# Designs tried in a protein design chat: VHH binders against F-box protein At2g23160. Part 11

Target 1, 307 residues: F-box protein At2g23160, of Arabidopsis thaliana (Mouse-ear cress) (q1ks79)
Amino acid sequence: MNSSSPISIDLIAEILSRVPSKSVARFRCVSKPWASMIRRPYFTELFLTRSSPKPCILFATVADGVWSFFSLPQYPYEKSSSASVAASAKFHVKFPPNNMRIGHNSDRRYFSYGYTSGLIYLYGDSSDDRSVICNPYTGEYAILPYLQRYRKTYSFLVFEPIEKQFKILFMAYLSGDRDHKILTVGTGNMKWRTIRCSLRYEIVSEGVSINGVLYYLGETSAWDNKDYDLKYDYAIVCFDIRSEKFIFFEIERFCRLINYKGKLAVIYFEDDVNYQSCLYRKKNYVEPDAINKLNVWVLEDVEKQEW
Short names: E, the ipSAE of ESMFold2; O, the ipSAE of OpenDDE; V2, 0.75 times the mean of E and O plus 0.25 times the DockQ between their complexes.

## First folded at step 4 (VHH)

Design s13 (framework vhh_brivekimig_d4; at its last look DockQ between E and O 0.35; V2 from the best seeds 0.00; counts 0 for: pae E 7.0 > 2, grease 26.1 > 24.2)
Fold by ESMFold2, look of step 5:
Structure s13 (fold): chain B 307 residues (1-307), chain A 120 residues (1-120)
Amino acid sequence: as target 1 above (307 residues)
Amino acid sequence: EVQLVESGGGVVQPGGSLRLSCAASGFTFSSYSMSWVRQAPGKGPEWVSSISGYGDSTLYADSVKGRFTISRDNSKNTLYLQMNSLRPEDTALYYCAKPTWSYGTYFDLSSQGTLVTVSS
């Protein structure tokens, strides 16, 4: 029961198994136990795939721009060894197969990915990257239409639940209002469309999609926003996926955004140590013995900004 | 408009061979992985095989491994399935499928398909 290296994978799996059924959540983890089996540089992404009665964890390892996708059951038949549980990972596909390489980077400005409803979107570094959408279980994929990319860019894969459409939102950095792009993923000839967002900011969080709205945190302090009477350095940006319109509301401090029972919730720490770690976008981790104080606020009405 | 036209089906004896073709139009063929899906009488669709955009990676269902070979010719916008050592359980309507990215476990089988019948 008590083992060293593979415990991290089992701990992550057990924590994620406590998430409500049929929820899809994204977690990022760099795992040392998996690294001991692979001697190449790697990056591990962990995805929750609660789409069945026996939910599983989808994760990926990345080496030299090549992704390998695996799944683990959340309720193993045997818990005699954590190494045995880690060795039971089911391999699905190694991607991309076309001699393509999709780079990875922990800095969201130079690397983006998204996962929703069984599909993953990958966008790498601007010089040698490709934008693809992929089913990680089957290896089915499409190379998305070319888009002239800027040095600092952010992308999100989103799902529009009324018309059942996937879209990719591309937010250009340090460009005119008309340089942001959106793509509807579909049949036939996909084309990037220009969309406008008048508020200027740097995107400083992962996105979370809830009931047809994408939420993310923007830092506005270094930007010229003369048309707005901004009091704080942060805003929660709300993108209505169907109408493709932006709204925002200010928030006082850096925070994390989560989906709590179908509503947006914000989390921030009062402890300066954890707060400083979040501000500098260091590795996000849970300290085993750390005492954490959490404040959770749930948005009840986006239009009225009622909490 | 996306169009997929299957051909090459027919009646064959057990142990025989057939080669299916799928002519594709209305999209950039080489930018997509492609799949074969079959539907036997009275059953739901079953994934058979997939191939990467440039043909350098292939995947097969366990039931067809070693007997079927998927390939593509991007200069002709054509997908192929070579079926050898055919068995009665391979009898089905065969479709080629382009990823359509709908929510859930949806296969876009809007084409007519091509019928393969394996009978003694």
Scores: ipSAE 0.053, ipTM 0.566, lowest interface PAE 7.0, mean pLDDT 67
Fold by ESMFold2-Fast, scan of step 4:
Structure s13 (fold): chain B 307 residues (1-307), chain A 120 residues (1-120)
Amino acid sequence: as target 1 above (307 residues)
Amino acid sequence: EVQLVESGGGVVQPGGSLRLSCAASGFTFSSYSMSWVRQAPGKGPEWVSSISGYGDSTLYADSVKGRFTISRDNSKNTLYLQMNSLRPEDTALYYCAKPTWSYGTYFDLSSQGTLVTVSS
């Protein structure tokens, strides 16, 4: 299959490497050619991987339940910026894992992106679908043991750098459950096991993995956290991948989390664009000006919560 | 414990054919894609072919396209590689590989392998 596009997506991918998947929906409204490409039947998502040593753009598409993965060259400067980027894409893998798809829908969001090593974690949006982990560079994949899906689910693929293990963290929120599921990839008999977080929250961001710690934003205001003297409605939750322990620190307002040169950075947008109205109202024009006003904070020490 | 046992290698003339087999145990075979990887003496491993868990998708290295066919029988937990029109360059120890998820390592080549020698 051909994913033809007359537009260079290298620049778009560089921008997307610095925004969470929630902001990708907003970007659809601010770039008409890119929005047109995304709206095509069976177009799903663009993934950005940190393949050693250089970043690689991984492109995924789905047609009739069949997933196909492509990558862009590691050296985009060797290609004309005005040329079709799709023409230079390298095919990696094609497989049909039970009509699996990645992305957002209007009510429910799922975060299934691996920020390290180039492994992709896929989760189907059907109640009968299983989760899959794949290496797009080799075409290898594995279907994970079944875990019952709850109404709202969030999952993260994480990498533990000392023992060099991949883990999948699964969270389900039905009534502020403190119990979460985790699975270590690459064991001979993979099994889900339960881990506990004392803080209650709803996940409202993508995950960012840095130096063996997974970070994500939790909204705490709707949940009973009376054992904590919480002053704000948000917390950055820090999951130590090796010890499988949670810590957190409060943050004053909604923010976006990114990896900035190996450190956690927090981005505040002065104004936020309503991507939902953009998706439902044709002839709606959304400008990227809200993104132009950034306030970036870099976390210096996780344990000491220093910025 | 995960075990992979390769067989079917041997000595053949250029243009000949061989069928390799891999008996798998210790994991749910149908849940994993499987690969064939080869290694010539003194060289690094070279990926040859991969097949999806249900056997409906296959991939081949450019060096073997049109000559090799990968297949599997999930009822027997067995992976196959049919090799036709063999060339001296195909001479290598062939490994059946289950995906490994260790950082920087894509194939577990700790199994015995099966030797294929193509010579006149």
Scores: ipSAE 0.000, ipTM 0.403, lowest interface PAE 10.2, mean pLDDT 63
Fold by OpenDDE, look of step 5:
Structure s13 (fold): chain B 307 residues (1-307), chain A 120 residues (1-120)
Amino acid sequence: as target 1 above (307 residues)
Amino acid sequence: EVQLVESGGGVVQPGGSLRLSCAASGFTFSSYSMSWVRQAPGKGPEWVSSISGYGDSTLYADSVKGRFTISRDNSKNTLYLQMNSLRPEDTALYYCAKPTWSYGTYFDLSSQGTLVTVSS
């Protein structure tokens, strides 16, 4: 009587990948199919991927260009004890090492950082400084190959969930005029590769990475995009991390991008002012207290551009 | 191609000492921090220690702090782990790891590792 477990073997794998290794070992004795599944390379990979440390909040302080990384358990204490358990932050590591220069600057124009899937990406503007990725828990790091910056550039650390690889996207100044660069982390001798972008735009938002796609907002009005019949001044840029291809779709107004339940969503006020443009152009300060209608649109299909 | 070859493992009594070595090739050794990771039977990988590219900074897991010492010789492209006051719980396959960040993990366990067994 093949008691067809109502639970698929894939789901079982997913569940077991989230349990302690000791438990996994015990589960090998439950059934032959389970034992077989646990022995598969896929499960090992899955388990390793999921064996991430207990959910914790990562904190960083910066003093004189040195980063100190701390963590707090996300759920340190069951609600029961009223005692203000001063959750002591666990210190992990100071970064960079004394022999390394990362070009830290309090001015974000000259220094930037990103966090994705447990890794920190630090990059400065100085030619003598090195861009680095590091594990804030273990202090492991890699120095990235040098890439010349001409002016203000944007860069994103991204994670591709299928191939399970980290990549770094470097956006050239005057996006579309110059070739962007991409680097795959962990492939032996890391090398920057050139990626072409046909649309010219200025990045006017932070990046949002969702299911292997990086999203950010671009302002297209500043450049002559002769190859595009653009109706609006803004476009959402979709970068497929795996294929390393760009998809663009226009948007009528400035908006904020968020991850909404695993989908891209845009948030804007009905009378929303391009806040970024206002900051840079010192134009039309709108009082934040203006009563306005909040609109939320969720992208249902990236390829079809259906909202 | 990146190659890491661990050596120095063996059987030792509790309280004993071992020195592990890792020979690295196929990349600029000094440009990377290096780490030791261990995997005990039936357990997941555990980070043991890390050292900066030029060796001026070291980190240790709480479980090995005060007992283990990580070091490196960049001229020889070699990473070391001096293990003192070994305990049965230190029994594991020890891996030398370069930061590769592959497969959603921070550790590359593709090398053969070196087995350390602490038993009475």
Scores: ipSAE 0.019, ipTM 0.434, lowest interface PAE 4.9, mean pLDDT 81
ESMFold2 (binder alone), look of step 5: mean pLDDT 80; pTM 0.807

Design s23 (from b12 with S33R Y54D G55S; framework vhh_brivekimig_d4)
Fold by ESMFold2-Fast, scan of step 4:
Structure s23 (fold): chain B 307 residues (1-307), chain A 121 residues (1-121)
Amino acid sequence: as target 1 above (307 residues)
Amino acid sequence: EVQLVESGGGVVQPGGSLRLSCAASGFTFSSYRMSWVRQAPGKGPEWVSSISGDSDSTLYADSVKGRFTISRDNSKNTLYLQMNSLRPEDTALYYCAKPTWSYLGTYFDLSSQGTLVTVSS
């Protein structure tokens, strides 16, 4: 049991003020403070907006290397006082439990995370770190089989809605590898399998999962793709979760991907054009007034590439 | 092959108590987290409680916290759920499940018979 520090009312109010529209899922992590002497809670916002009769905001706080998961009702609590909103937060589970070790002892690790259909995926940057999936509402978790890790890695937790299966896709940046790893979560002996994508790219966006297909943006310009006669430096990569097949289509410039009412939508910011030569390590910072430069297209048919 | 056999259900009045049991076989019981899940008439499965293999960690749904107690006896390969202060809303078919990540990654398999709890009015 960890009934630790109270959640700040100001942070709860900020979560509610930044709630995305329904059918849009996002998560954000508050970066580390500059002062190492003063410990501060870290905060991650996760939004449950998918077809729920009573949608809620799932969020996590991090203190002393322990993640604590909570839920908050989403609107119509906007008219409630900050105190009553704070009182409505429900604690679900802490991770890791007291007797679990998922990384190097006393080493302050940053874990990357994914969220899909009520399940959280945590994976570390170190080859010694174990990858873990957990249900924040029940406290159930699974430590995944060991997988050889590369220095730069990307991983996505995806859900196949027909057979109700979770899969974990693991991709390495090193050398533009065409071979990726996949694991189906389930009973028995779980094992990593190799799958191949013929296109070479660097992942430059968050993943968006819609109706059994994972979408993300790949930057192709730094990699050998001579077989495809590419016109542009970017492609939207589409991974069909059930068949485990990759398709892609070219896009003329950097864009952001969102789930808009169950369909893939592409957002172009005019400021993103100014970052054409910018290193991907820098955060793409868009000022609030840059919303006036927003252009949105909705993809109607992925197979036909119709917008 | 995994076998789970639930028992201990019955008809009880509001405020009453029942103790459910689950006899497990076909796997190393002490190595797995175990859960109780219920399904009320006309509703989908709802998680009730979980316990770690070593009994160090127990978790409860908010609706049953303070009223239900999960426990296990690894020497007998048996999982228990002590239910106190029962309410009409607790009326459901109760199942035990193993390991919990299998139905987070796939559909919830309730092929066992379960045990029926009815809280009479």
Scores: ipSAE 0.000, ipTM 0.165, lowest interface PAE 15.9, mean pLDDT 64

Design s24 (from b12 with S33G S52R Y54S; framework vhh_brivekimig_d4)
Fold by ESMFold2-Fast, scan of step 4:
Structure s24 (fold): chain B 307 residues (1-307), chain A 121 residues (1-121)
Amino acid sequence: as target 1 above (307 residues)
Amino acid sequence: EVQLVESGGGVVQPGGSLRLSCAASGFTFSSYGMSWVRQAPGKGPEWVSSIRGSGDSTLYADSVKGRFTISRDNSKNTLYLQMNSLRPEDTALYYCAKPTWSYLGTYFDLSSQGTLVTVSS
């Protein structure tokens, strides 16, 4: 690959065909023409960033364990000049550096890659791999302290807006404990700390961070939660980034969580086997971007659970 | 807690038949599609069949289509797999699974005991 070359419109189409459905839905709010091109297994990440003076779309391609980061202007496609500019991506940096490799996690249930407030969090595929936080525009990075992980792990990069600190939340539910790990990112001696969530669950969504709170979906049906009189199999877990405290509220069925104009919104999908099932032997399988009906609810008050 | 208990496995001759059962508890059975997944010794799990919560729609792996029939009895919280014309390559531990849909596809938890099916050489 010529690392200095802008991405052509043909490569944009190829990149979009490899985007996960959540990122595809987010990208659709920017470009409708690209929505019809998505039909391939997951191979890339898309992030909408506003951390630079000029807002842009940040996206990454992954090949042979190397991540390449690009930015794309947010211009409407109805204008020929805007479409031409939008089709021309600006290359920024590639990761990892020559002496470090970060592989893509082949188990798609692990949501360990993230972007917030100008920084990318990259997760190693092997238990021996270290996690990295990097600036995709400058190539600056920090290797995080080693944390022994269990096979099923989840991790989130979050930004605390009042003290302006980044934190990494790390969860390993197979330990049998409700204990999780958290690390505050800084230039000093970083150390993992333990925090506790009383609810037991398996994380089944990506994280969404809004106004200092991290939201994600947990499936509770396989876990002992007798301390709570749970009626449903799912809960939206809310992590207050500053206080490092958890709350949750039940939801009656599986949903996707999105940030809709600064508010938490849920998108319901059919819980039906009419969609093609993935085979364990077929890694990297993504179902077609076909949903029969989209129901969007916006959460008005999280404590009161008002939609 | 979700509990799935498989039964009905055994040893049969090639061309024989078996009927597997799965007793489900700890969730609203009729609200979920259900699947059968098998794992042969030394191999990874292989999806076999799925059935909608209502029971009116079914899917099969190409390797078993026409030979296996998935069904359910929601009044008994039980899932079934009728296996006909069994072949040596059908030898595996069979799991009943409650699938979880995600934006990256459907996945299964195979933490139950399973039921062993052996088709003699």
Scores: ipSAE 0.000, ipTM 0.131, lowest interface PAE 17.4, mean pLDDT 62

Design s25 (from b12 with S52T Y54S S57R; framework vhh_brivekimig_d4)
Fold by ESMFold2-Fast, scan of step 4:
Structure s25 (fold): chain B 307 residues (1-307), chain A 121 residues (1-121)
Amino acid sequence: as target 1 above (307 residues)
Amino acid sequence: EVQLVESGGGVVQPGGSLRLSCAASGFTFSSYSMSWVRQAPGKGPEWVSSITGSGDRTLYADSVKGRFTISRDNSKNTLYLQMNSLRPEDTALYYCAKPTWSYLGTYFDLSSQGTLVTVSS
């Protein structure tokens, strides 16, 4: 049997060579800038598991319509090469993603994805694509109920740790829609429900989930929020996964959100041009480092906005 | 609410020029990067060009480099696209877009009317 154009072990080695020598707990802080430098994350996904005594890096690759999942121990290496590390990868599972395709929207041709609490969430950006949740270790997957949606949709997979429920949140195509859709995973006849957020915004960050709350950055300047007397153009939106309630607080300028030791932290870019480089994407795009100074703030109390 | 109104399209012969304009309202124009996106008949949307909020940096699709120039006038809340050496393959509906950036990718709101450019001889 001959295979043409497979995802290679060389790609895994290249990814590992780009991961700095840092603790597992700090990996998420660097993974977002690193991931933004990879044009097509749908071809190679990097997931980090922490429930094992020794943390593992979980890889997902797509080749010829087949998803393949590998694990690789994340070990602090003195002098190990990326090739040696990649050679120790363990194959776990593969499955064909029936009725799933790389989305074809504008110049963007990829799946949106999320990983939380052992499940991978795959969401096509095209209205014709089906959304899937899967267990990468068992190969079990479920195709989600179809939702009539706009051409561009934002979605988050979240885990509520007390009742051990997974939920999927869908946001509207056009920024500023107050009605959103939510689905609780795990019931035999899953059904979309409507929830409302009074604040109007466009989502401009990925989600960060901490202690049962989903955080993301919203851009409010384009929308009528006269009821809130807003001073700035941005807000951190906080979604309580259990109660399905929204709160928010304003932030002066664009920032990136990270989980720092179980607390929400923000990273400010003094030179805002760097985030806009993500508008131009290609396979081997090299992002210029034009940041004059990087300021990191750790939020001690979300409701009080204490840093 | 965000409003973007494109204008300046028309019918031109190959090798001709057009200048597109986009009047923006409902947001702080100078604080945002802006883009031009086009959709040719029977094809999906294609990103054409982007400019930073200050106007200090521009980016172009390889298909238009050297022929198109993006610019902005923040005092007038207006975005421009100067199109030179037009080719039949430039025929498309052109949209002014305020991009939404995320780690999952960039999204463009193409709900505005757009402006039609037809290059034929």
Scores: ipSAE 0.000, ipTM 0.121, lowest interface PAE 17.9, mean pLDDT 62

Design s26 (framework vhh_brivekimig_d4)
Fold by ESMFold2-Fast, scan of step 4:
Structure s26 (fold): chain B 307 residues (1-307), chain A 122 residues (1-122)
Amino acid sequence: as target 1 above (307 residues)
Amino acid sequence: EVQLVESGGGVVQPGGSLRLSCAASGFTFSSYSMSWVRQAPGKGPEWVSSISGSGDSTLYADSVKGRFTISRDNSKNTLYLQMNSLRPEDTALYYCAKPTWSYLDGTYFDLSSQGTLVTVSS
């Protein structure tokens, strides 16, 4: 009944910062440029060595319009100075700005990058910006077909493990818009296609991809969903990457979604006050970094929903 | 408001078959994924199978793969579970469930319905 399990901050840091590695060695690509990006022997040896026994984190910095990518070993039981941490960082790659504009914007609801199965997905919010997929270790990249952008944009890079393909899901946030775009990477004619989700929501989390299903948190309270018998203001939206279908599960409160050892896990944040929403239409929104108390729940059955 | 009424359980010999039904009302049935969950005497709930709102995607627990088939008829607001090659360990009260997530008790399913009893014995 009460499956909340308080865990140490060191363990939470390890879970939240872990670099995914397993599917990279299994990835197949039909395009030569994509195949060179994901060369199996290089990635298999590098990720296998790095992921066992110690996990590492992948992080990026932006300076003068250029993205620099690093990996850092996790030291949960050691005190480290910022100089010591910097000395341990492994530089991987730097991207020039000449073919793309990628940078932070003031809207915290935007995602500027995603990392899935060894590839980084970079995108901007401007109509002039191009979306890019890159290999952070080799510096190889490919510019994606142009897609007209709207002011509010959410996008996810996902990996489908059965057919071993990457897809990009692009969600334009507009009042009443249920249509989304999807593209399969490495196909001969790479083309954006339209898919529809009947549920209306605002995306209020980062995506978590586990065994062929993309999970993210949707806030439904500001939207007309009268066709549904919704009890709560939130839903975990589940996108089946292979079939390109949406399902959802109601959730009682705002939470953070994480991949905990191959299972979807939920972290609830408790604060002494109800926070104002960063989304002007919502109350009780809690920033993930404003943590006073955690309750962690693991969704055991979700691992069996993965393909 | 949400009502789920299970039926179709009974006593059957090992190797037999049963078809369970769940009549749903009080919500837009076709818009929600649905699951079958069972609870054996003295045990906790065990997830058995799930089906997407459209019926295009199905998933099964390893213990029932190849033996059970989940399906739905959205025009009748009804969920089904076809159970073949039944084993004594399949004996349980079977619940139709609309998955939900609760902070307070950590439940993944609302098992407030009466369920339907399946007994496999000889």
Scores: ipSAE 0.000, ipTM 0.112, lowest interface PAE 19.2, mean pLDDT 61

Design s27 (from b12 with Y54S T100Y Y107S; framework vhh_brivekimig_d4)
Fold by ESMFold2-Fast, scan of step 4:
Order: sequence, then C-alpha cells, then structure tokens
Structure s27 (fold): chain B 307 residues (1-307), chain A 121 residues (1-121)
Amino acid sequence: as target 1 above (307 residues)
Amino acid sequence: EVQLVESGGGVVQPGGSLRLSCAASGFTFSSYSMSWVRQAPGKGPEWVSSISGSGDSTLYADSVKGRFTISRDNSKNTLYLQMNSLRPEDTALYYCAKPYWSYLGTSFDLSSQGTLVTVSS
C-alpha cells in the first residue's frame, strides 16, 4: 500500500544527519526502505555543492512536476543531530513557475535530471517536451531550444572547468545512432549541434564527471561495432567536455562508476540483483556484510587505460 | 538491436493462472538481470519481479510474493513469469525489461509492446 503523505523536512534532515559530509558529493543509495522513500514524490535527490569556500548539502523534493530546493550548511564542529540539521535547513525556490509545468515521466528514463557546479538540469518527459536549466539558489532559469527527441533518450549536464562553460549532451543510443546533440549554455547563440561517437552502444549507467571528462557505461553487444576488435560486451565511454571528443575502453562486465578522490573507480557486483540494494561507501571502504564479493579498481590514466 | 517480445497474456478468472514468456535477442542474455514490470490502466509502471543473470537470485514485489515465480532459460534466451492465484488488481499490460541502474534506484525501458493480462469474473 502506498502512502500519499509527503516526506517531512524533519525526516529529510534526519536522513541527511546520517550522511558523512566528506563521503558525499552525490548521494545514490537504494535499499528496500530507502527505495520506498525515494519513490515518494517529495524526496528525489541529495548532493553536495562545492561552489563556496564551505561546502553545503543541496537537496530537492519533487511532487507533481514541481521541484523545491533546500540547502544545509556543513561545519567542522557542528553536532549532527536531526534537530540541529532541521533548524539550519534553508528553502530557496520552487520550480517551475505556475505558468510552466514538468509532467510525470511514465517510462522513468535515466539522466533526465542532473546537477553540476550549482545548476540543475530538468527534463520533462510529458507532452510538453520541454527541458530547462535552473539555479536552485536564485530561481533563475532558461528554457532550452526545442529538440525533437526519441521516446528513449539520455541527457547529461556537464561543466568544463577551464573555460567555465556548461554543456548539455543529448543522446539517442537506443536507436543505434552514433550522432548526438550538444548545447553550450550561457552563449548568445544557444543552438543544438551534432557530434559523433564512432562506437555504438546503449547507455546503461549514470554519468560521472571528473576534471572536465564525462564517464558512463555503454553496453556494446547489441550493436554493430565491426570496425573494433571488441573482446567484452561493455565499454566505459569518456567524453572530453572541452574538445567534445569521445574515447572508450572495454570493461569485462557491468559495473558502477564512481568518483573516488578525483579518480574514476569501478565497482563490480557478483550478482546484478544485489546491485539493486543500497550500497553505503566510505571512500575506499564498503560497509561490512553489505556485499560479499565486491571488486574496486581505480583508473589512474584514462588515455593509457591503466588500472 | 535489443529486442524483447512478450507473450502468454490473456483473460483469466480470479484464482486462475497464466505463464508469461519473453523472447530476448540482440544482447548476451545470460549477462543481464531481467525484470517484469506491469502497468495497470491509468496508473504508472510497477515493478513486479527481477532475476539475476545466472538465475540464482530472485526478488518480488510484496503484492505478488508467494503467488508469482520468475525464471529464465539462458539456452533459449527466454524469461518467464508464472502467475498463480491471480486477482483483479493484477490486470495490467506486462513488460519484460532489461533493467538500468538509475541515480534514484532502478529504472526500466518499456519500449516493447507488452502482453495484456485481464483478470475478470
């Protein structure tokens, strides 16, 4: 039986008080109790912002296509009680405005909502077919230029740290196309451009951005890649945000990608069903008894494909 | 291309049984966990059951636990759902899905046509 009551700010604060600030840049942990809470309309995302000299936790709730954004400060000597955390929560903004609505996504596609470097990307899969980028602290937003999309799409908001540019990458890999769309935000000419990746794949993971490179997992076995002598069914795809070029390297099986101390790391699970359970990580440590067989590799140099 | 073709749906009386099948092609079937997802008229998709690539581990939604059994035959690239003690609330379009791990948990690609199950008296 599902409850219709929203998750209270007190409960969200209690959850946040249990998360170590140094170990959370982006929160993604799903157990059966947590999956039920995250499926609730009023709790959707938790992440840590680094745009200020002191980090804070930014979190969002969503109900009926309306997002609400909140922040919580993180201090070295502060007690991590739920009461103290709730008292320090600050509401920033509701989005979208009354004259604009983002509908419920019936097929629950990946990567339609993202956060990087203080901005949130919202992609509604309703009849509106609109995408927006917004600042959760100021309420400023931009409606992106219209793009005809496939029913199954993937999209990433990325930040290029040298030129200080935001880009949105839009893909339709389920159609077998190697052509993707990209948009540079914050220019006078916001226009979708086409870029090409030589490898064909289905995107099967969330994106991880590290030092100007976007990483994600592609499944290649269903696609024609005869120009490559592929040994495995998976590849980690690396998109250089500045040059807008793709490289990839093969990986032996399905894995989760994480940012570990500024390096790309992969986590394998013995059984895919166990992957659906909540996995709590303390940087280079996994909670005892959570997963019996867990392998972690740290990639030292993506261009050399060294582990 | 990845293709999933569901079959085995139909009209059945409360308390009856049906077995759904899903023929998979275009990918290494045994390397992936597989799921059944259903969508009742006017409602969003509801996850029903999952099975590991090897077939050794299974998970069920509380609403179907003890009544439904998920299984697979990797030699035939086929996924099955045995449904017993069917109830009117089990009426839905049933989809075979290769699951994706999303930021908020599991998500599914419901691009196939599905197979309709109607439980009525």
Scores: ipSAE 0.000, ipTM 0.108, lowest interface PAE 19.9, mean pLDDT 62

